# Ledger of designs, part 11: VH-VL binders against Soluble guanylate cyclase 89Da (Gyc89Da)

Target 1, 197 residues: Soluble guanylate cyclase 89Da (Gyc89Da), of Drosophila melanogaster (Fruit fly) (q9veu6r1to197)
Amino acid sequence: MYGMLYESVQHYVQEEYGVDIWRKVCHIIDCKHNSFKTHQIYPDKLMPDIAEALSACTGESFDFCMNFFGRCFVRFFSNFGYDKMIRSTGRYFCDFLQSIDNIHLIMRFTYPKMKSPSMQLTNMDDNGAVILYRSSRTGMSKYLIGQMTEVAREFYGLEIKAYVIESQNDISGGTAGPIKLTDGPLTVIVKYRLDFD
Below, E stands for the ipSAE of ESMFold2; O stands for the ipSAE of OpenDDE; V2 stands for 0.75 times the mean of E and O plus 0.25 times the DockQ between their complexes.

## First folded at step 4 (VH-VL)

Design pb12 (from pb01 with heavy chain I54L R98T G99E F101Y W102L S103G, light chain S94K; framework fv_diridavumab)
Fold by ESMFold2-Fast, scan of step 4:
Structure pb12 (fold): chain C 197 residues (1-197), chain A 120 residues (1-120), chain B 111 residues (1-111)
Amino acid sequence: as target 1 above (197 residues)
Amino acid sequence: EVQLVESGAEVKKPGSSVKVSCKASGGTFSDYAISWVRQAPGQGPEWMGGIIPLFGTAKYAPKFQGRVTITADDFAGTVYMELSSLRSEDTAMYYCATEDYLGDYYMDVWGKGTTVTVSS
Amino acid sequence: QSVLTQPPSVSAAPGQKVTISCSGSSSNIGNDYVSWYQQLPGTAPKLLIYENNKRPSGIPDRFSGSKSGTSATLGITGLQTGDEANYYCGTWDKSLSAYVVFGGGTKLTVL
């Protein structure tokens, strides 16, 4: 993953839990990085390693920490002007969901080596939406829930309930299956329900 | 190894605007934030704002919100700070500095400063 | 007015030890790392300490930092005439919606 994702985690862990907790996290994971470079690619396992360490330091669950990191990413973007890009998709959260692949396309222009997850809006009704997610990374299902929840809250004033309804090849948010798509065994596929309030 | 080179001294009239440039060389310009810090004669430093050139987004101190604009030309390795509606109280040395946005927001490398004098 | 409080001046003789304090609140020093800057007359500030107690390359071990609660301290041992300068602490303040705040500065006079 690009160092930008770890920048957001470091920033908001320090803000929410304080710099001493971040230091403990770095000590637990034997972090050799004194800083993260935005365009540098770091091991994908570093994100769940940070979540496990933060869980140990705070008593919160791994899933809670991953969700928090997803929210941190959105807040990070929001504080630095990318909120205008999200708001430009339309007035309603459903406009954002219909445009989410375009947002990933725009971000890929800035981060051309980013292995973006594929996100597809498959269903929308008055009460919610269904998103189909594909990624090469395991353990990220709650991170994505955090991102969706924070976008809805911050930009649209919505409190949504997001949860996994089907998954294939993902060990962290769901071995609930089957999705029955013929992607390879190393491709994580997750179907999420987002209930609107 | 990273060096910041600021534009030359400016003398401006009250009510005008000033635009100061800061060119970075010798390092990865887009990896870190660039901050603007001013220091009036006999006073301590005052943070005005900063930008992460890679993101193209700026953050401003509340005191300067609405009067300051910070922009980056990532390809040219140059950051600009424009301060409008100048008053005599804006007379100061203006520094750009690399900011470790990834850590504790410390200012690692500083430019030599640009003097801005607001005089009628 | 500065958010972080430093004594306006401190004095000591060559070879002595001196400490400079920086006092804040839970929204700044209590929440984030502290950095220290040295400013010699006519020059830009220079980073002296970052992340509470770390030194950049080229900064001698005579300079040290520490943080306890909402206060930070810069320590200088074996004072030299070249240490005569203004010293500023800096940190992030979440309550001001600003990323960086500085102390008012301390003038160190070395006899």
Scores: ipSAE 0.000, ipTM 0.442, lowest interface PAE 13.8, mean pLDDT 78

Design pc02 (from g11 with heavy chain N52Y S57Y, light chain N32D; framework fv_gimsilumab)
Fold by ESMFold2-Fast, scan of step 4:
Order: C-alpha cells, then sequence, then structure tokens
Structure pc02 (fold): chain C 197 residues (1-197), chain A 120 residues (1-120), chain B 107 residues (1-107)
C-alpha cells in the first residue's frame, strides 16, 4: 500500500495515543521506518501488523484499530485537497456512494500503482444502503467500514452503522466465509449494510 | 503486594545451558508485559528480552538473539528464560521485571535477581 | 545504540541537602526517560518515568526534569534511606539502554 495510508496511521496514532505508543508499536513489529513517503509502496501486511501491535499496547480490539485506521485515512485527506473531490460528487452521502469507483479512477492520476477495490451500490432504501465490495486483499473489512463512517460523519454530518452481512474469501476473523479456491486470483467479496441515522 | 522471585541461576561452563524462572504474585500476571534484564556488578542494567501478556510478541537484545528464548506460563504465573550457548560475557545477575499492558518500556517492579556465572 | 552518560559517577552528600543528578543521551530520546534507585542486594526501584512523572508511592522529594538529550533527577531534601545508586533509562529507541549509574554516598 502507498505510504500515504501509513502516514495517516502514524500521525493519528501519535495524536490520539501519544508518541510513546507509536514507538511501542514500531518496536513490537521491528519496524525501522522513521517516516513513510507518501508515494512509496510498502508491504500490505504492514497495516494489520500495526493494528495487532496497537491492539496489544492499548487494549483495544484488532477490529477497533483497523476501523480507527480507516477513519484516520479520511481525516488525512484534508492534507491533499481530496475533501473537495468528495464534496464534488454531490450534496448527499448517497451521491458519494454512487461515485466511489470514479473517485478511485481520479486518484490513480496521483497514485498510479493503487490497487483500489471495486465498490458497487446495490441497494438503497429509506434507512440505508447496501455496498458490494471486491478486492484482492484480505482482512480489510473494518478498515473500509472506518473509511465509510468517517466520510459520512465529516462530509455529510451523517452517523451510520456499517457492518458485514455476507463475505466470501475474506480470511479475517468471524466474518470470513468458506474458501474454495481453484483457478485464478483470490477475490475477496464482501457485502456491507450501511444503516443511516 | 507485587512480588517477583527469580531462580535457576548457577555456575555453568561456556557453551552450556541454563533455564531461569520467575515466580510472580500479587497481580494479574496475564495482563502484563514481562521482561528479563541483567546486570554486571558496578554497571547499569542491560535489557535482554520481553514477552507480551498472552505469550505472543517476543523481542530480544541483539547479543542474545538465537541463543535465548523467553516464554511464560500464565496458568502458573511463571516467566522463563531458556539460555543456550552461554558465553563468559553472559555472566551477570538476572532480573525479571514487570512492564505495563500499555506501557511496557519501563519497569515498575523488579525481582531481587538470580546470579549466573559462565566460566571455565 | 543510544548511550546514556550519567554524572557525577559518585556524589558525597549529607542528609538534608538538595541533590541533582544528570543524565545525557547521545541522541534525542524526547521525554522517554525513566529513573531508578538501586540499593545493595536489591533490584532497582522505579522512581520517575516520562522524564518527570513520579511513580506510584514515590516520595514527593523526588522530581525529574529535562527533555531531548539533557535530563536531571532532583532530591529536594536527602533522607538517610536515599543513599543508593541511581540509573537513568531511555525507551525512545530500541534497544532499551541504561546509564552507568551515579552513586550517592554519605559525606
Amino acid sequence: as target 1 above (197 residues)
Amino acid sequence: EVQLVESGGGLVQPGGSLRLSCAASGFTFSSYWMHWLRQVPGKGPVWVSRIYSDGSYTTYADSVRGRFTISRDNANNTLFLQMNSLRADDTALYFCARGRYSSSWYFDYWGQGTPVTVSS
Amino acid sequence: EIVLTQSPVTLSVSPGERVTLSCRASQSVSSDLAWYQQKLGQGPRLLIYGASTRATDIPARFSGSGSETEFTLTISSLQSEDFAVYYCQQYNNWPYTFGQGTKLEIK
């Protein structure tokens, strides 16, 4: 993943938990990175490793930490002007949900090696929405939920409850479905419910 | 009161092995990081190893990595240090010490130490 | 990695005196510095962590200050039970390192 994601994690872990906790995290995972470069690619495993270490240091669950990291990423957008891009999708959160894949396309101009997930708004009712998510990465369900909840809160003033209603090939925790992989690359498929306030 | 009692030290020849134990009482052992440190008389302590509260995440000083193994038995409130391929410069008083669940970098309680002498 | 140098090596003082011990780091350790007291035949006792936060049940006469590379431990009115060796320890950068100690002895 791009260093921007790890920059957001380092910044907000230090702000919320303090510099001491961030250093403890680095020592647990034996991370020798003094800082992350925004446009450099780092191992994907580094994100869950940081979450496990932060969980160990704070007593928060792994899921809570991954969710927190997703929220951190959205807060970090203000450093790059992506808040304007998100607001340009429309006045309502549902406009953003319909535009997620287009946002990823726009971001590839700046981050051409981004392995963005595919997201599709499959259902919308009076009380919420259903999102279908496809990715080659496992274990990112709570990170994605954190991102969605923070976008709703920060840009639309909306509190949402997001949760997994179905998953396939996601080998993270109790949300993991049966894995019957044959030919081809691994594709993680997750169906999320977003309940609106 | 918090108590940490080390045992298992002794005299051993270079290349030998020794297993240290630390019996903990007076606190919820399974909630804390635990550490081993050593000290040569007249010098400051030297950190050796640490282990997370549930037995995962272990870290070692460069000088002992590959030779020493830290482990814990939370059911019996005991911390261990298995020392293999001992060298003369491993001679020291060995302490177990408690770190905090969320603040494992400094040591709020220490044992009295168990002496290890490596000589021919 | 990070070397901590304590000064003086030995300090001869009388009860009632104000005592200041120094610890200097070879590179910045922010405020990630602890102080310990060690008496003969005993393990170290935590006095201060985070450069200035007094540990539980430590008398108010002990105080710590400093940041980055320069730190001090102050005992405002030395008591007879305070004669011991004092060590600083940094936990800013792995591996953890201690100073060589300052011995407080009766004058």
Scores: ipSAE 0.000, ipTM 0.438, lowest interface PAE 15.3, mean pLDDT 80

Design pc03 (from g11 with heavy chain N52Y S56D R100H S102K, light chain N92D; framework fv_gimsilumab; at its last look DockQ between E and O 0.03; V2 from the best seeds 0.00; counts 0 for: pae E 18.6 > 2, placed apart)
Fold by ESMFold2-Fast, scan of step 4:
Structure pc03 (fold): chain C 197 residues (1-197), chain A 120 residues (1-120), chain B 107 residues (1-107)
Amino acid sequence: as target 1 above (197 residues)
Amino acid sequence: EVQLVESGGGLVQPGGSLRLSCAASGFTFSSYWMHWLRQVPGKGPVWVSRIYSDGDSTTYADSVRGRFTISRDNANNTLFLQMNSLRADDTALYFCARGHYKSSWYFDYWGQGTPVTVSS
Amino acid sequence: EIVLTQSPVTLSVSPGERVTLSCRASQSVSSNLAWYQQKLGQGPRLLIYGASTRATDIPARFSGSGSETEFTLTISSLQSEDFAVYYCQQYDNWPYTFGQGTKLEIK
């Protein structure tokens, strides 16, 4: 994944948990990076490794740490002007959900090696929405819930409860749907319910 | 001045329940992580539970997980600890403490403690 | 869990003396160690964090040093209000643990 994601994690782990905890996390995972470069590619496994190490240091669950990292990403990219891009999708949170693929396409101009998940709004009513997620990456579901929760809160003033309602983790010979991943076959399908309150 | 005042302690039989409260004043309560710790006289403090500023993120010591529930009311500057299925080894002075602003892992202000005795 | 062992258990001293209290960790805690002062009937008061950083409004006579497994709290010139129990606490690895305490009493 791009260094920007890891920059967001480092920044907010230091803000919320302190510099000493970040140093301990780096020690546990044998992190060779004292800082991350926004446009450099880092191993995808680094994200769950950081979550596991932070969990060990803090007593928070792995799922909570991944959710927190998702929130961190949204807070961080707002500092780069991407908040205006999100707002341009429409007035309502569901406009954003319908436009996720277009956001990813625009971001590829700056981050050409980006591997984005496929996300589709499948159902919408006055009380919430259902999102269908497809990805070749495993273990990222709580990170995505964190991102969706923070987008709703930060840009739309909306508190949501997000949870998995269906998951399929092994798709033999899986093929990409209409919203195709830029790299790799689809192996994971997750349905999320987003309740609006 | 920063002040934390615990209440709700008392004598209870094994298997019983108690709800502790901590009234906070002198700071922006909603901006700080809050903790419960306990101490047996003559021994060091033992960390029990933590709740983040937003109220949705909680962590528990292994010995109390599933029995204790930490919560907060940011509108009224109050921290709570609901203690269920109490055991004799839960007997201690219970302290409310504020996490430090540079890291929530050490505690810059503590209350005076409220005693909890679990005995027949 | 990480065990913190404080020494001595009790120290008898006179006002004006230089006092040193030790805290040893069962495994490395880097510099992630805090010191507290606790007086009878009160909650603990934070003195030092990060092994050597003095907390807000703590008198200059208090200083901390050490790293890894060996830590020291020093009171350069003991005052009458300093008679109390002192605890170290590690926040390097969860669960966070405290030492058993060192009691300072009048000689």
Scores: ipSAE 0.007, ipTM 0.518, lowest interface PAE 10.5, mean pLDDT 81
Fold by ESMFold2, look of step 5:
Structure pc03 (fold): chain C 197 residues (1-197), chain A 120 residues (1-120), chain B 107 residues (1-107)
Amino acid sequence: as target 1 above (197 residues)
Amino acid sequence: EVQLVESGGGLVQPGGSLRLSCAASGFTFSSYWMHWLRQVPGKGPVWVSRIYSDGDSTTYADSVRGRFTISRDNANNTLFLQMNSLRADDTALYFCARGHYKSSWYFDYWGQGTPVTVSS
Amino acid sequence: EIVLTQSPVTLSVSPGERVTLSCRASQSVSSNLAWYQQKLGQGPRLLIYGASTRATDIPARFSGSGSETEFTLTISSLQSEDFAVYYCQQYDNWPYTFGQGTKLEIK
């Protein structure tokens, strides 16, 4: 994953829990970086490793920490121009949802080594939406729920409840393991329900 | 240590133009979001515009959109605000401010401000 | 947009006293709140970010607390150089906004 994701995590962990907690997290995972470089590739495993360490330091669940990290990235968007990109998709949250694959394509001009998921709006009604997610990575469900929830709130003034309806080839509910990147086609399939408040 | 020094403020008639400059030193200017804010005496600051470190990503407050243009010269460590079609309610003290490292969430260093007065 | 309301608007105190300033947000900003000090004729100075984290080289007598909608800046033992106007600023939702300020005056 690109350093920009980890920059967001570092910043908001320090904001929420303080620099001393961040230092403890770094010692637990044996990470000596004082900062992440935006365009450098870091191992995917670093994200769940940080979440596990933060869980141990704070008492929050692993799933909460992953959700929090998804929210961190959205809050960090202005640093990378993505807030401009999000707002340009349209007036409604569903416009954003329909545009996610195009957003990832645009991001590849800047981040050509990005391994991005596919996210397609498959159903919409007055009370919510269904998103079909396809990826080469496992273990991302809570992170993506955090991202979608925060985009809805920050950019559209919409409170949503997001949860997994069905999944295939993803981590099914035990202790979250490392995020794994496959080199093949997008074989992790997750169906999300988004309920609009 | 970080220094930001604004200049270019002054008296101008409504409809006129003014160009503000901000000289930066003591940090790697090209790595930071830079902002303009303004403040009417006795009130809190109000954000005006920002520009990303690449010089291309810009955002403006609705009240100045289409009239103000932010720009930067990373080679000379200078931030600019071109203000056109000035109105009386643009009268304020204008500040240059640095965003946090690779973010624009809060403003860790500010200049002294340069006054702009729009009246006839 | 999120409105920040500071109280009191003016506070007259003596050096050595403990001072508490309040900032209320019109909706939750989580802990995405900063505090600034502004002295006459100067630009603001960042004191606190993340509701409670002191910025670089800020004296330990400054502390922040709070979350969601209610925030407090405390100066534990007021020094002569602390008389100024204090502003809170939220960065949870765009556009980022400031409070109207609390003026701290010599009694």
Scores: ipSAE 0.000, ipTM 0.434, lowest interface PAE 18.6, mean pLDDT 82
Fold by OpenDDE, look of step 5:
Structure pc03 (fold): chain C 197 residues (1-197), chain A 120 residues (1-120), chain B 107 residues (1-107)
Amino acid sequence: as target 1 above (197 residues)
Amino acid sequence: EVQLVESGGGLVQPGGSLRLSCAASGFTFSSYWMHWLRQVPGKGPVWVSRIYSDGDSTTYADSVRGRFTISRDNANNTLFLQMNSLRADDTALYFCARGHYKSSWYFDYWGQGTPVTVSS
Amino acid sequence: EIVLTQSPVTLSVSPGERVTLSCRASQSVSSNLAWYQQKLGQGPRLLIYGASTRATDIPARFSGSGSETEFTLTISSLQSEDFAVYYCQQYDNWPYTFGQGTKLEIK
């Protein structure tokens, strides 16, 4: 994953929990990076490792930490001008949900090695929506919940409840990255329910 | 005006249970981290527990983990602390507090406190 | 855990006087320090966070300074309503801790 994701995690872990907590986290995972370069690729496993270490340091659950990291990214990406991109998708949160794949396509021009997931809005009703998530990466389901929740709150003034209703090939707390049972990667499929008015 | 009002404190025997409540008003309760802290007379406050807006993300001090349970009812703007297996060293004034919007780890509003006394 | 030591334990002062309270950390807490005021029969009130940032609706007479291990809360001109116990709190190193407090009493 690109360094911009890790920049956001470092920034807000330090802000929320303190510099010493971040130092302890880095020590636990033997992180040699004092800073993350925005456009540099880092191992996917680094994200859950940070989450596990943060959990150990604070008493927060692993899932909470991953969710928190998703929110960190959304709070941080305005520094890269992506807030404008989000706002350009439309007036309503559902417009954003329908435009996520397009956003990722645009981002690939800047981040050519980005392994973006597929997001499909499969159902909409008066109380929310259903999203189908497909990815080659595992362990990011809670991260995505944090992202969607924070986007809803920050850009659309909505408090949503997001939760997993179905999951295939996703390993919670496991190693991030593609799962290979054979010579080919497995596709992670997660179905989310989003409740919002 | 932001207000936090604790209740439910009292005298209990060691090993007993007690449930504290905190009624919140004057702000969007569901948007904030909420905390319980306690204070022994003549000493500084000590953090006890925290709960996120979703009601599922909870954190506890080591001294109370496994014995205390924090919960919230956003519909009724109420915070709870279920205290089981109480000990003498749990005796304190218990405060409900709101986490600041910039960082949840300093507290911008506190209640008046509810006293808990654990004694045989 | 980080120990915060406040001094003096008790300070007798008169209204109008300049008051300086000290908070010393057993190890560096960077600028992650908050100050609280607690009046008798009340819960604490947040005065300062980030070592030097005044909280909402806090009078200008309150100011915070310092970094790393040495911190100061200053009241430029003490008012009658300022007699209380003042606490510092660090949120840099888990678990986050409070000082033992400084009591301001009327001379």
Scores: ipSAE 0.096, ipTM 0.703, lowest interface PAE 3.2, mean pLDDT 91
ESMFold2 (binder alone), look of step 5: mean pLDDT 93; pTM 0.946

Design pc04 (from g11 with heavy chain N52W G99V R100K S102G S104G, light chain N32Y; framework fv_gimsilumab)
Fold by ESMFold2-Fast, scan of step 4:
Structure pc04 (fold): chain C 197 residues (1-197), chain A 120 residues (1-120), chain B 107 residues (1-107)
Amino acid sequence: as target 1 above (197 residues)
Amino acid sequence: EVQLVESGGGLVQPGGSLRLSCAASGFTFSSYWMHWLRQVPGKGPVWVSRIWSDGSSTTYADSVRGRFTISRDNANNTLFLQMNSLRADDTALYFCARVKYGSGWYFDYWGQGTPVTVSS
Amino acid sequence: EIVLTQSPVTLSVSPGERVTLSCRASQSVSSYLAWYQQKLGQGPRLLIYGASTRATDIPARFSGSGSETEFTLTISSLQSEDFAVYYCQQYNNWPYTFGQGTKLEIK
């Protein structure tokens, strides 16, 4: 993952929990550099490692920390001028959901090594939507929920409840040791329900 | 025609408080992140604090966290820095500066600065 | 945090000379580096951002180059109004940091 994602986590962890907690997190995960380079590639496992360390330091759950990191990214991401691009996808949150794959394609010009998940709006009813998520990354379910929740709130004024209703190969949930990554593609499939309020 | 004008600096005793203001004109204030930076004569600028364009997020340098509070009034195009529990090492010229979201943290316009002296 | 080291600390030059100022980063900052000019009694003025892009209304005699850890600011023909202190700033890594400055003075 690009250092911009980790830079967003560092900024908001320091703001919410303070610099001493961030330094403890860095010590636990053996992070040599307390600052991340926006365009440098870092290991994907670093994100859940940070969440586990922050959980240990604060008493918050792993899932809460991952959700928080997803929200942090959206807040930080809009700083790079992408707020207009997100708003231009349409008037409704579902327009954005249908456009996520196109947003990822456009961002590839700036971040050519980005491993973007695929997002498919599979169903929409009076109470919300169902999204099918496909990725080669494991353990990111709550991070994605955080991102979607913050986009809905920040750009559409919409409060949503998002939760996993079905998953395949998703390792998220509960306390765990370091997440192990392989060099081969492992497809994670997650179905989310988004309830609109 | 972009202008940033700081005010509120002065001489204060250790442990005292000051509130700095930065009056903005010539641009859409609510579209920019705003920052406070400080500079000791003969040294480079040091970042102090930042606030998002809509006021929803603030960050602080470690040396001032818990003592300083940044805020903004978008209706009146004004940025504030409330400084409490002032220490001798807070003595500096304080600048406000703007950052366009999406450009990174380089500062395209700065004010002229307001001096803060903490002594006794 | 990333430390930016500027050299020289002070440079005595005459109008008309070509001046090159150096800024070295302790770690790569890619191209996310800005240069500022500060005159006595004034706030800093943005000259260059993105290592080489000239800011609005900045004279063509100012140019920036470099990437990663080594950057330079060049003034092709020094004018009398260019005697000032020059600072580099990186904005690739939080916290964003400034160099200690290079003072240009008349000799």
Scores: ipSAE 0.006, ipTM 0.466, lowest interface PAE 15.2, mean pLDDT 79

Design pc05 (from g11 with heavy chain S57I R100S S102R S103G, light chain N32Y N92D; framework fv_gimsilumab)
Fold by ESMFold2-Fast, scan of step 4:
Structure pc05 (fold): chain C 197 residues (1-197), chain A 120 residues (1-120), chain B 107 residues (1-107)
Amino acid sequence: as target 1 above (197 residues)
Amino acid sequence: EVQLVESGGGLVQPGGSLRLSCAASGFTFSSYWMHWLRQVPGKGPVWVSRINSDGSITTYADSVRGRFTISRDNANNTLFLQMNSLRADDTALYFCARGSYRGSWYFDYWGQGTPVTVSS
Amino acid sequence: EIVLTQSPVTLSVSPGERVTLSCRASQSVSSYLAWYQQKLGQGPRLLIYGASTRATDIPARFSGSGSETEFTLTISSLQSEDFAVYYCQQYDNWPYTFGQGTKLEIK
């Protein structure tokens, strides 16, 4: 993953839990980085490793930490002017949900090695939506909930409740359904319900 | 120590222009997002504009968009706010502030402010 | 836009007293709330960020607490230099907004 994601994690862990907790997290995962470079690629496993270490230090669950990281990433990347891109997808949060794959495509011009998940809006009504998420990465499903929650709040003034309806091949504590392992390429598949209020 | 010193405020007629400056010292200016905020007497501060570390990204409050321009000179550690088509409701004390880290969440250091009065 | 409402508007207190200031948000701001102190003729000074983290060089008598929509700034033993106006600020949702302020005055 790009260093920008890890920059957002470091910034917000230090802000919410303090510099000593961040130092302890780095010690647990044997992180040699004093800081992350926005455009440099770092191992994908580093994100869940940080979440597990922070969980151990704070007593928060792994899922809570991943959700927190996702919310903070949206906050952080607004610093690079992506807030205008998000708002340009349409007036409503559902316009954004329909445009997520296009946003990922546009961002590849700045981040050409980005491996974005696939997002499909499957059902929608006045009270909410159901989205289907597909990714080659494990452990990121709650991170996505954090991102969606923060986008809705920051850009659309909408408070949503997002939760997993079904999960396959993902690692996570407290999922709504059983984690399924199947033959063939391991693809994480998650169905989310987003309740609008 | 971190210091931010504003200048350029004054009395101006409606429709006039002013350019505010903020001289920064005590930190690596080119590494931080910078902000302008304003405050009318007896009220809380109101965010006006922000600029990223290299000046490529700028954002404005709806009330000033199209009239104000934020810019920076990293070689001389200076932040600017060009204010055009000034209105009576732009009257305020204008603050230069440093954003936390590389973001624009909260403001860890502020200047003393420079007063801007727009009246006929 | 998230509206922050501070209470009380004005509080008359004596040095040495414990002071509690409140900030209420019109919708949840999680823990993304900062507190500032502003003295007459000066710019604001950051006291607390992340609802409860004390900023650099801020005395231990200042503490923050709360989450979601209800936040509190506490000064455990008021000093003469603490008479000022205090503002809360949310940075969870754009645009970032400030409260109207609480003024601490002598007596």
Scores: ipSAE 0.000, ipTM 0.439, lowest interface PAE 17.4, mean pLDDT 81

